# VHH binders against Dynein axonemal assembly factor 10 (dnaaf10), part 10

Target 1, 357 residues: Dynein axonemal assembly factor 10 (dnaaf10), of Dictyostelium discoideum (Social amoeba) (q54e33)
Amino acid sequence: MSALGESNNKQNGKEILHNYVTKKLTSQPYSCQWIPTSCSVVTVGKKTSGGISKGDIKIHQLEFDDTSGDPKLNLVYENEFTNPFRCLSFFKQANQLQQQDNRKFITGDFNGQISEWDSDICDIPIWGVKGAHQGSISAIDAYADNLVVCGGKDGTIKVYDTRIKPNSANDNNGNNSSPISTFEQTNKSNCWSICTNDNNIIAGFENGDLNIYNLKTNSIQSTTKLNGGICSIDSNDRSNILNQFLITTNKSFISIASFNNNNNNNIEFKDYDINKEPNQTIWSGIYSPWNKKDNENIFTIAQGDGSVSMYRDDCKLIDKVLVSDLPILSLDYSKDRKGLLCCISLKKQLSILISPC
Below, E stands for the ipSAE of ESMFold2; O stands for the ipSAE of OpenDDE; V2 stands for 0.75 times the mean of E and O plus 0.25 times the DockQ between their complexes.

## First folded at step 4 (VHH)

Design t10 (framework vhh_podentamig1)
Fold by ESMFold2-Fast, scan of step 4:
Structure t10 (fold): chain B 357 residues (1-357), chain A 123 residues (1-123)
Amino acid sequence: as target 1 above (357 residues)
Amino acid sequence: EVQLVESGGGLVQPGRSLTLSCAASGFTFSSYAYGWYRQAPGKQRELVAAISGGSTLYADSVKGRFTISRDNAKNSIYLQMNSLRPEDTALYYCATRTYTVYPGSEYTVYDYWGQGTQVTVSS
C-alpha cells in the first residue's frame, strides 16, 4: 500500500477525487494517455510559434522530489513534428488490466495523417499513412496489436492493419497504405468518436448519429440518432463491444447503452443529464479498468466547465473536482496503478488526479 | 457587449482584509467559470482563484487566505482576501472564459476581462 495511487482517498466518510499535481505545458495538448507498464503520461497536441503550428509529443514521468517527497511531473521526452496532432490511442486489449508489453501508440493529426510511434523511441514514426482522411482525423482507436480505426472530418471511417506496410522509403509515391475497410456516411458528418474491437466498430458523429459496424461482414449493423453530438465512446468490455458502452455528448448529457441480446441486436439507452446549464460539452468519458470483479461500473468524465466527475453504475456521483477554468478535453486511467488518473485542459495543463476507488 | 466591473481595491496594511467585487453585464454566452487574476509589476498575470458552480480552485500562494464566492442572482463574484501580505500587491482582474469548440476542430476561446482594480499592501 502506497500513500499515492493504490490507497483510497476518503475524508469524513466521503469519497474524494484529489487534484494531486498540475503542470503547465509549452504546447496545447488535445489527448493524453498513460504509457503501459509505467508511471509516464504521453500528451499529443499543437505548438504555435511565430504564427506556425506544429505537432508536439511530450512524455512526463510522475516522480517525487528528493527532499520534500512532493509529486512532480518530469519532462523526459519532447519533440516537434510537421502536423498538429488531434488524437491518440494505445492498443486496447479484451482484458484492460492484462499485462502487455506493447508500448506503441497511434496518432491522428489535423491534416489527415496517421502515425504509429514506439513510446520508448518517439523520434521517427514506425508506420504511417499520409492522406488517410481529407482534413482532420477527429477520432482514433487501436485494438489488439494491429488494428487501427480512424474517423475524420470528411465523415468517413477507415480501418488499417499495421502489419500491411506502407510504401517503402524507396517508393516514388511515399507512405501510402490502403485501408482494409472504409465506411462512408450519406450526410458526411464529422466522426468525433470511435470505439472498436476485432468484431465491431461503434462510431459517433457530430450530428448525433451513432452507427455500429460489423468488421467481419464489412457492413452497418445498427444506426441510432442521439439528441447531441457524440464526443466520446468507451466500452466497459472490449471482449464484446456490444455489451455496454458509455457515450458523452455536447448537450450536457451522457448515455449508457446496453445490448439486450446479441442475436436480436436490441440497444437500450439510459440518458443522464450532467449539468443544469444546457449545451455543455462533455469531452470524454471512460470506464475504470478496476473493480470489475465486483460487478461495479465506475466511470469518469471530462467536462467543458473544467471539472472531472466520477460516477458509479446508474450515474451516481462519487465526487467532482474543478481542475481548470477551461474545458478538460481528455482523461485516462492508469492500468498499472489503481487510483491514478491523468487529464489535460484547454489551458495547456497536464494534471494527475488521485481516485477514491 | 460583455462588461465586467470591479470594485473594492485600495491601500491596506499587512495582516488586514479586503473584499473585491465583480459585476457582470451584457453577458451573451454561457460561462462555465469566473476567475480572479492578478499582475504584479514585472510579473506575468496569474490565476488567483476560480469558481464554477459550487466548486472552487485556488493558487497555492493564496490557499487558506483568500475565498472566492458567487451570487448568481446578481451575476457577481467576490474575492475575500484575508491576512494580506506585501507580496499580494498587484492589479487584480475579474475574468470569465467562454469557448466555441468541438472535437476535430480548432478552438476559439473568448476571454472577457475587467479593467482591473489596484490592491496595494504596505504600511
Scores: ipSAE 0.014, ipTM 0.483, lowest interface PAE 7.7, mean pLDDT 83

Design t12 (framework vhh_4orz_3; at its last look DockQ between E and O 0.22; V2 from the best seeds 0.00; counts 0 for: pae O 5.3 > 2, placed apart)
Fold by OpenDDE, look of step 5:
Structure t12 (fold): chain B 357 residues (1-357), chain A 123 residues (1-123)
Amino acid sequence: as target 1 above (357 residues)
Amino acid sequence: EVQLVESGGGLVQAGGSLRLFCAASGFTFSSYAMAWLRQAPGKRREWVALISSGGSTDYADSVKDRFTISRDNAKNTVSLQMNSLKPEDTAIYFCATREYEVYPDSRYTFDYWGQGTQVTVSS
């Protein structure tokens, strides 16, 4: 394991990554994502009162004060729902830079329900599946216009097509769509992370299992066990997610992995240890959607110490910023505004970060 | 309302064993991480053990290889098997839960606590 080089290449003393604005939230968010073609962020999470947990969806709009130039996050939508939310995903396009004006997103909740929402009208789900999983849905990823892949505590991965409406005949509540595919992890470990396209699913589990599934053959393509729970998986190319994907773990290391179909289905791993503290969780890692044309990929990670760090492919630290005194759980790059990131913390905060890279 | 009720504490001789239990109610137990904390007289409360919603475990260095945390989601219970007890283990033991379910990081925060159960280890 090579140490991620701490070389603060602060080019010319300028902060490359900084906290642009932070807003305190009234509930605990578990996931955040930019709304495509907007300067707004969706947060989903849990609101607890009197021991009762409810779901919370908020939309925050980033505004720039023309007079002061100071950024502000305005709450433009807030609603409560019966089930607390755990994860969310907007539909990802093959070309990350050509995201269609699809403002629909999918949520997974702690009760095993998936819901589809229109970000313009979030009062009622437009589609959903009750009981998709036994227990919480911990990971969800949406691809193209209709493909939804979710993983849960029950150690299963479910694949849905949102175009398939539940046959009214079998479930009075209209919300029971059958999955297109179901994959079961052998150890029934909690699925913490998913990255999918129309060909493959990369799934990470709490017990360290990394499974690659083929959606065309409905079979497992590869299984590897890493030393640590796999907190996040992200690919630098959604059209070919196996080419290179970023793995973060709950044991302070990240892995840049590549799957080679031509070489006996082998996965090559480049493992990097971020710090000497064995118990630091890297909750999220994401590639920059920008500069894909360059032979260099940039990725950003969120850590349990409340920091967000940006790295180059060679695992050189570009910059690090302390965002919170509590763990940062989720990160997302804006596809529309170059250099903007959003993140949420266990301190019930939403932060917008800015990077010129 | 979230309720955590500890049991199983008592007096035990050094080198002995004790098993603590915690009964949980008022929340979706299977979705939350559970932990044991302890507080000795005149000392700060300290983290002892944690079990994630998925069953992953972690331990304080002081109790590693001696204590085992486990959970039964069907019964909404968490247990702490304490072996090779030492006088230094004397404390009030608390069952706790937090609002996030992911495997613990370097910072242990909890939202709900029980009333605790006294464990006394005699020399």
Scores: ipSAE 0.020, ipTM 0.478, lowest interface PAE 5.3, mean pLDDT 86
Fold by ESMFold2-Fast, scan of step 4:
Order: structure tokens, then C-alpha cells, then sequence
Structure t12 (fold): chain B 357 residues (1-357), chain A 123 residues (1-123)
């Protein structure tokens, strides 16, 4: 039998999440993202040689071998910098699929510095703040081409506007470059995760605190405590409406937080255990920018067991693939080609996955 | 050049004890956290124990009441005392260290690794 879009000669099968190509790197990546309007992935992290650790930025292009047709990751750019990098963010827009041709990204490093880079150059940062935080920056989110939100080990959250230039990108002591907002906590906890939209910052902490800040009033709007440290926060709707957030934790569960617009500040949390025995850290979770029809949300998580798992609404498993024997730390969907994901592991690997959605 | 050399592995009967040693050189040992990880045949590498530069310790749930990690800064050595050994503790045990702690889970974020020492627990 033939139906619309079917063939009698095709075998029945399920769509499969699979590892398309994996490349071993000469450095340890901690974050990866697709470069907008390209088939290239940027990774940032640490390169240790001769007992000295430096920051590392690599760009790989997904290519095909001329003879075999097999996929390969071709290193097209590599450079070393003074401080190892912890986190990375391209500028996010309210609609991820309408992302502009903005190839600039922000890095946060282990010494508390933020830097802005042009991915077409990468040789010298075009903006930065030294001493933005005391100690490591663990979370960074860049939004609307000019807003940078960062958090880290000192427990503060700072908001910068890249249009407010420091005296020098490489020689800025913070005295001449100030955040437009700073949020401090009564009980200081390491800020592990940040998600920014037009009106709000949602920040997650080691102690399980989930705080929502209002950017217009420069004040805390809401605080909730989850039963685990908050590793990542994502939303596919970064407009001025609080809608739905994906939260991953270090206690083998995720939470889907839904804002009820009929009740101001009434947030419903639905917790889902992810293979709770043994306990694992779920390092990252991201919504697919594709397939937003029929009110179905698709998301993918990066697991401490080396797996990448894809789910539909209410945490219904689509598929799972084992990518590494060490944790997967970072994931990103291509916004230019449906079905491509990149991820990195603690085994110094960059992988491209084919997603069924 | 950072070097980590493990020793003390071997064959032991279930319920027995074994002590592993790691000799470190090429870095300021007292300033670095030290860890033990293991990999059993056909299984993923798993974290076992960590000791900070300040001496605070942390353990995987599977070993928490049976294993003890310690360090001797004068000798640049980290040790793992393994008690009440079980057949499922059979693995290659690796000594590891790092300069930077990566949250939310620092258990696998190590820069330098030894070659490992084999531990076999018979039933």
C-alpha cells in the first residue's frame, strides 16, 4: 500500500537519532554552538600543554570527503588565548529561526572575564570586561545583539550592554566599564545557568534556587527552590511573555516550568526522572527551534552518562544515542539546517548528530 | 611535564582490602585537586573519589563507606584505601588531576591522567 509520502518499496522503520561524525580534539571543549548562516561549529575550552592551561577557540566545518562521500569535521580556525574559556553564547533573538547574520559570540572564562568575538576573525576580542566576576563565569547568555547576562562562582548576576564600550577590549580593569544591572543573593550560591528574554532573566543556582528577575524594574520577581542544582535553563519563546522553560538538574531529573498567564507569578513545575539510578548530572537541555506546530515541543538533553536523548512534550522519549563514555556537556541545534545537532564531551570529542526532528 | 604513576593494584578476594598509590611530579602538587576514577571491562569510566587541595573529600555512592582517599603533600602522593572489596569493583583505576573546577559536575573534568593500575576482585 501507498499513502501520501510513502512507498511500497520502503521498509517500515522509526526515525533514529544517530552519531553522524565524531572528531577527537587537541583541546578540551566546554561549550559548542553552530555559527549562524553556516555549516560550521565553534567550540571554546581549554588547551593544556607542558603544564600550562590556555583558552582555546576552534572552528570546524562539516564537509564531505570527495572520494568516499563520508562526513568529516575540517578544522578551519584555531587560536589560543590567556584564560581557559568555560561558556559561550551567540546572540539569541525572540524567534530563533529568524536569527540575523550576526556571527558574534560572547565567552565567559575561568578568571571572570567576558569577551566578545567575531567568528569570522576571532584573532582579537572586539569588546570585553576584565574582572566581570570574582572567580569563574559558569553561565552566559547573549540576547538582542547587545545584551550580555553572566553569572558564576561569586553568586552574582551581571548585565552588560556591548554598546557601552570599555576603554580597551584587552586592557579594561572594570573601573571604566560597569554593568547596567547587578543582582546579588542573600544566600550566595554558584550561578550555573541563565536564560534571558525581552523582560526577564531566569537564573539557576547550585543550591536549587531558580530566580526570575525583571529587567525593567531591576528587581527580583520570583524565587523557587528545586530539589537539585540547576544545570541549564532554556526557552524557545524569548519574547516578552513568560511561557515554558526546560530546566535540567544534577539529580537525574528535569523540570518543565510553565507560566500561567491567568495568575501572575504562578509557575507550574512538572518534574521528570531521567534514569535516576545511578544518579547523573544532566548538563544541558535545549528546545528544538523546529517543529513548533500542533503545540508540540521537542527538546534534547546532554547526559552525564555520555548519552544524548530527545523528547516530546511531557518527557516522552523519541530516541537516545550513546555518544561518549564520558559526560556530554553542551548541545546546539542548527538554525540553518533542520536535523543537525552538535555536541561535545569530556573525552575531547566534537560530534555531529542527525536528529529525526 | 606532569606525570602521574599509579601502583598497588592486584588480585584480591571479595571482602578483602587493597591500597592504591599515585606518585605525582611536574606540578605544584599541594595546589591541585586529586582524584581516582575507574573503568571496568565493557563499561563507562566512572568517578570514584576526589580530594581537594584543602583536604576535603567526596566519594561516589557505590564506594562511600568502603573507600578512603588521602594525600601526602610532602611526598606528592595520593592514596586510595579500598575496603570490603566486591567483584564489581574489578576495574582499571586511574589517578587524575586538574587546574580548574568545572561546574555543575567536576567529577570528570581532569587535565592529567595516569596510565592506570588493574584491580581484580575474585568471588
Amino acid sequence: as target 1 above (357 residues)
Amino acid sequence: EVQLVESGGGLVQAGGSLRLFCAASGFTFSSYAMAWLRQAPGKRREWVALISSGGSTDYADSVKDRFTISRDNAKNTVSLQMNSLKPEDTAIYFCATREYEVYPDSRYTFDYWGQGTQVTVSS
Scores: ipSAE 0.533, ipTM 0.748, lowest interface PAE 1.5, mean pLDDT 85
Fold by ESMFold2, look of step 5:
Structure t12 (fold): chain B 357 residues (1-357), chain A 123 residues (1-123)
Amino acid sequence: as target 1 above (357 residues)
Amino acid sequence: EVQLVESGGGLVQAGGSLRLFCAASGFTFSSYAMAWLRQAPGKRREWVALISSGGSTDYADSVKDRFTISRDNAKNTVSLQMNSLKPEDTAIYFCATREYEVYPDSRYTFDYWGQGTQVTVSS
């Protein structure tokens, strides 16, 4: 791995963004998130063996060797399932750092199925919808205890309430819930990204459309077109996702959107080039839950060149680390251990990063 | 076990031609997309060409009209005909395959990779 001439380590008076521990996996993960109130990470993805592809769920716990003190990622759970998984989401809360008791997560798979899992017992799903989409689900986001929003290749956005399901002793097979809302696109562009709370959905599409939906009126609120496919969306404030949100694209730029009080309730977009190379996919971007809220928001992006980069919300680079020679697909901040991130690469790797504190 | 074995690499003069081959086994070849990628010293792995399970092709701009990808489902092989070679084409060339697209970027989302074959284009 090529180094960027890394800044000072902890020995020299400050933390730098760096790769703390990496583990090679037996499968290709496509999404990762920390389990609430833990030092454990869920990865979901695809395991291909003998030309047959299956989904897998793995849980790794960050541990330390008793003698050396060195970190390690201990595989504490894995299981295989029929359909490969593309995406996952724990249920987000208005306050990310307080009282996250919900340890359930939602998966979207390559065959259009969504499933809900208890992270303590992932042997069978506790809820799900077979055929929620035609084709792959590439975007999913969950909020509070029950709200699930998904989107994918068929260009639709569907909203589910996990409280609305028939109680069954059987698995998800044969049990379906109807969506509480469905939004269709005239151009049927692939939905790549979703950010939701109980009032709004922000959805991003392959063709660069960015749509904001109002869940109370069940209608589109606004639409904007960016000059790149919308790879990921995250908000600085889950109680009000339109306050400020980060958009990553597949054209080497990001956009930061914010509310403009001086213009008829307009949302303003400011685009920032991340590098000189055209057509870099910036797979994911998320805000830190740990940074100050006195007009400073910090976010981190996962890049197609294998880098992870940390920025202020004026897009001033704080630090950067090269993690892999293949793209970084997904990353997540721990809400329980300040300064920890997890990320995964197309090289079948799960990494834990330390960010500056 | 799944295997992808590249061959046909070597040293060639600028302006010359080479044909690369990839022999595939251990999976249902006709159901998978096949691709060639390359990696020059000190550079990132670069997507070169793709042929879908149905035979549709796509190429990187840097090789369009010089390179041709093709497949033979009866022999489980994919090939890359490389014409008008330049020194900048010097790289290790990898055969790769996948079943599922992983959005938003499918250029590097491959399930299996070969070990690679060296192509060197002299001045």
Scores: ipSAE 0.518, ipTM 0.778, lowest interface PAE 1.2, mean pLDDT 86
ESMFold2 (binder alone), look of step 5: mean pLDDT 82; pTM 0.829

Design t7 (framework vhh_4orz_3)
Fold by ESMFold2-Fast, scan of step 4:
Structure t7 (fold): chain B 357 residues (1-357), chain A 123 residues (1-123)
Amino acid sequence: as target 1 above (357 residues)
Amino acid sequence: EVQLVESGGGLVQAGGSLRLFCAASGFTFSSYAMAWLRQAPGKRREWVALISSGGSTDYADSVKDRFTISRDNAKNTVSLQMNSLKPEDTAIYFCATEYTVYPDSEYTVYDYWGQGTQVTVSS
């Protein structure tokens, strides 16, 4: 590499993946995402004070000290809400780098409520559904500007359109916004993971079930079972989520899945072990939205050993960094700044990582 | 601010005993379950013992019948009595509170934990 290429790493070291800044939080975050068109990260989770557990939303802005130039995470917003939050989703677009126009996000809480928030004004939810699920909402994914898919402990998957007002003529039994679709499982397992677009839903369950639904026919398209609970699902292409998708599990392995034209539309799975002794949960895995023009599939995983690891293609390790001595639960790529990742750990930490991808 | 401060670690010979203490502050101690975890060199952090807010106890198989966890709500302390220590008990010991990420899952999430205290058992 040339000297000019070296200057693009934005630091004096020649490290590929490294921990840039870490901040300890006053609450336990369960999910983190970059706010579109910003250098700000939103975290949602649980704050316990005086034996009472509340929901917590924090927004931190990545800033640089004017004198030292050192990175700093500045708390620009925090608020407490009645129910602890479990999951968070901004609205994804067919092109992952095109989501910058919508700064609204959806939360799912431990009591089955969905809420929509404007990240510029988080004080009051702008839309919501109480009792969307019985018990915790464990997975949520939002697509385009109005589609919300949620899965929960009750084993159901529900699809909402945020444009449908409460007390609509389409409201079932006059109770808030009604789902436009509901999918029930034969075995009522906790739905831990969802990946959606306007055509399909891919849902992963604690018992290892992986189900694919067709939203246009409102029916199940495929069922299969993996040897571990499915912690996360992400697609390399949101315009066709069935082209290739990444699955992480609680049994120290990941799977890369794709439709195989040679097997009558069957899904081909390639499993890769990620250190089975000791067994660890791979809490999250996401494809980089960058490098698609270079015809490269790069993804990063959040590991139960406190590491974040980056891979290429057929699970070829690029680099690994130890972020915490407790599990990393969630991570997200910036879609505005190439090379920025955020992640959170069970140690109540928010970290910003630098990567070349 | 919630703080947990461990003490009582040290060097001991195999077959010996140590008592660890954890001083808790910044929360309603009596309302929370308290746990001890340990991390040996080159290994992951593992759970050792738990005491509920109501006083019921549970132990990892590796320490059952050798270790005893107890609490003193008047002093906001939890302690771990370690008997018949073995070289494999060598680790940094941490005090923590815990809760489940998913109420129906096997996974526990530690809400608060301290900096730890070193226990070294010679063979």
Scores: ipSAE 0.007, ipTM 0.248, lowest interface PAE 10.0, mean pLDDT 81

Design t8 (framework vhh_4orz_3)
Fold by ESMFold2-Fast, scan of step 4:
Structure t8 (fold): chain B 357 residues (1-357), chain A 123 residues (1-123)
Amino acid sequence: as target 1 above (357 residues)
Amino acid sequence: EVQLVESGGGLVQAGGSLRLFCAASGFTFSSYAMAWLRQAPGKRREWVALISSGGSTDYADSVKDRFTISRDNAKNTVSLQMNSLKPEDTAIYFCAAEYTVYPGSEYTEYDYWGQGTQVTVSS
């Protein structure tokens, strides 16, 4: 323990990842994200009542009690829909901290439907595609104001532009826009993870395949196999060619990958084991949009043991907090308030964490 | 190609024990939660037990303390140990898998399902 008062002060001054507030939900969330230009979090998932499973969208606002000043998560919106939701994406921007007016998000559901929602009015989808996939949509990523990329159980990746008008020759369904691109995998492995920008898609699969696609040529550029199913992919910079990214796996390791621009499509991987015994799934990993120091990358992972851990470059641990006794499935950094994270667990909990960076 | 193949079903006397197995292939077993559901003649399908990808377990009240679910990620198997069996446990037992699962009832939409195995408990 600390022997001196100065040592105690130093320990109290360490960088701490703190569980700020946790709320139990009436539904099982599968994904959570901060709503742009707000202190509100949207969660999507599944609500089962009377033996019937439905989709659930909830919005909670981080507020403070008028008397105590204690933080609380106030439910400001909830609604139920026919199909359980599996995944969620707001439209990412090249600069995540740049002021953005787009508060719309895309959902993928267990029955292969994509829907676009206005977070200010979630009652009816603004846009959608029924039967976008056969079976569950397992991964979705939206970029700028119009690009939507989805992947799922059927092993395909489909790209949609929300601005494309229905074909007038086939005016049979207002929600049935055709994809601008479709990519099929030979082994039909479930697409668990997607990261995209205007130029590239990086897709991760259950069988460990990591594929990179070029959206300008509509072709595959690279295929690599990792030694674990790929649960999440995130880029440290979406304005570039996705030249550096964080990959989390279901085999207790993460990989940090970088493109070598001196040799066409050379990717260098650095693998780091995360408490491999017992084996755990690292469900999600995301880069901080906030720079702590010049050229330093900060990232946070969601662990199957119920922990959230924050790291610097070369996987140096900053801090770790136990949030739940069940897995943490999803994480998001606030782009409006430095140091706020949200996460959800299999214990039907939404938590707000305070990050030291 | 995904498959879930149940085995170990059969006829047992009331008070007896039976162990069901489910062999999984074609997906990354360790990342999926595994569940057992059952459907008795003339009744709706009901959820029985779940084991998460991390190994945490949950059980329906009707089988709690009698049934134990377990998994072996090295063999891609999930098992259900059924003790103190009752005639009311007579049903077809289904193995099911879901990525990012919460158990739920008979209306839970699992990603993958087995064909089922018959369990008959005589009085």
Scores: ipSAE 0.014, ipTM 0.397, lowest interface PAE 6.8, mean pLDDT 82

Design t9 (framework vhh_etentamig_d1)
Fold by ESMFold2-Fast, scan of step 4:
Structure t9 (fold): chain B 357 residues (1-357), chain A 125 residues (1-125)
Amino acid sequence: as target 1 above (357 residues)
Amino acid sequence: EVQLLESGGGLVQPGGSLRLSCAASGFTFSSYAMSWVRQAPGKGPEWVSGISGSGGSTYYADSVKGRFTISRDNSKNTLYLQMNSLRAEDTAVYYCAKRTYTVYPGSEYTVFDYRGQGTLVTVSS
């Protein structure tokens, strides 16, 4: 069950975060995630040839050479699609470590289309919505096997239920479905980040707006403006979104938000400067699914300087590794193997990292 | 241990029909999407059709759309492919497939398309 490299995350007797294997890709990935119940990573993005941009889905498997024992990323699936992909989400559950069997994922593309894919098929979407947004879908989050929340350049947030079958002559296209909820932002800013469960949506915008919506009342609960565009949002507990969440920004800082009372209107924000250079983008931040203590939540961030950094709850640095000379755009923890992360960079690279925790 | 056993292939004339079956065991069949993949002589594998675990959604390659029907019986752990209006270009070995991620000796994990032994379909006069 343990990764072959899991015991190799030490140097000079100290545990470190390190780059285990890196592979150059033939396309530009924008998002990466581990496929549940596997040692495989899916990446989605853009492949440009002759000035024409197409969508690209790749699946790489982490393997070990039977002779040398060296790690390698083996390309086991690749296909091109009409629209470049921007974002990707597997279905999340209240407890991330218990979401092992569902290998379906949702993509949002630059033309406003949502598609659901079975990683065991991949060649054609099993569900979708054409024209879900006007322009790019910039953020997507899937929850409880059927809930899809997406946000995009048009400033709207839409909620879909994948169980609603489209009324279409061709079941293959899955592209005729209405949202069960729509939330509009008054000032129309690009929605860059979404984190959801079945009760609440937390959405972050390019202009710094952070909005919390209640799905049961179909209404906005709170709005806060941060001093930077909100690149990612992650929750340490999806069973109760009233707990704590991690926000990364394009202004060299992160914010840790927490709730004082059992309601979404009483939020406390603690800002931490991560980089000393102004205007560095912190593209993604995620809590470890292997955290066992709420008062010691470990998280990892993807930085515009090409680094990946791991922190403790009070924003104390555990370790930092330079993965690329270009930004790291996306990160994901394996839920099947403790200590494995995958990440992608703007330098068309997929990397597997070994984490000390 | 995942096992897939295909049957129903044979020789048919153009315009004819065949029904392929796949008996599955070793996993919770109803929880996984299944596919049919074919490989023509001297060619690489081609995905033909897919069906969701519940059977509520079906998908087809453009080359077979309107002619082939995929279905499943979760009570019997069996996958089917009804092939109508067969053409010479449909000649291939047809595999029942489940893409899965497994542990094997010598390597921690690999993605492997669990395929049966295949069943040969020949369309010729």
Scores: ipSAE 0.000, ipTM 0.138, lowest interface PAE 17.8, mean pLDDT 80

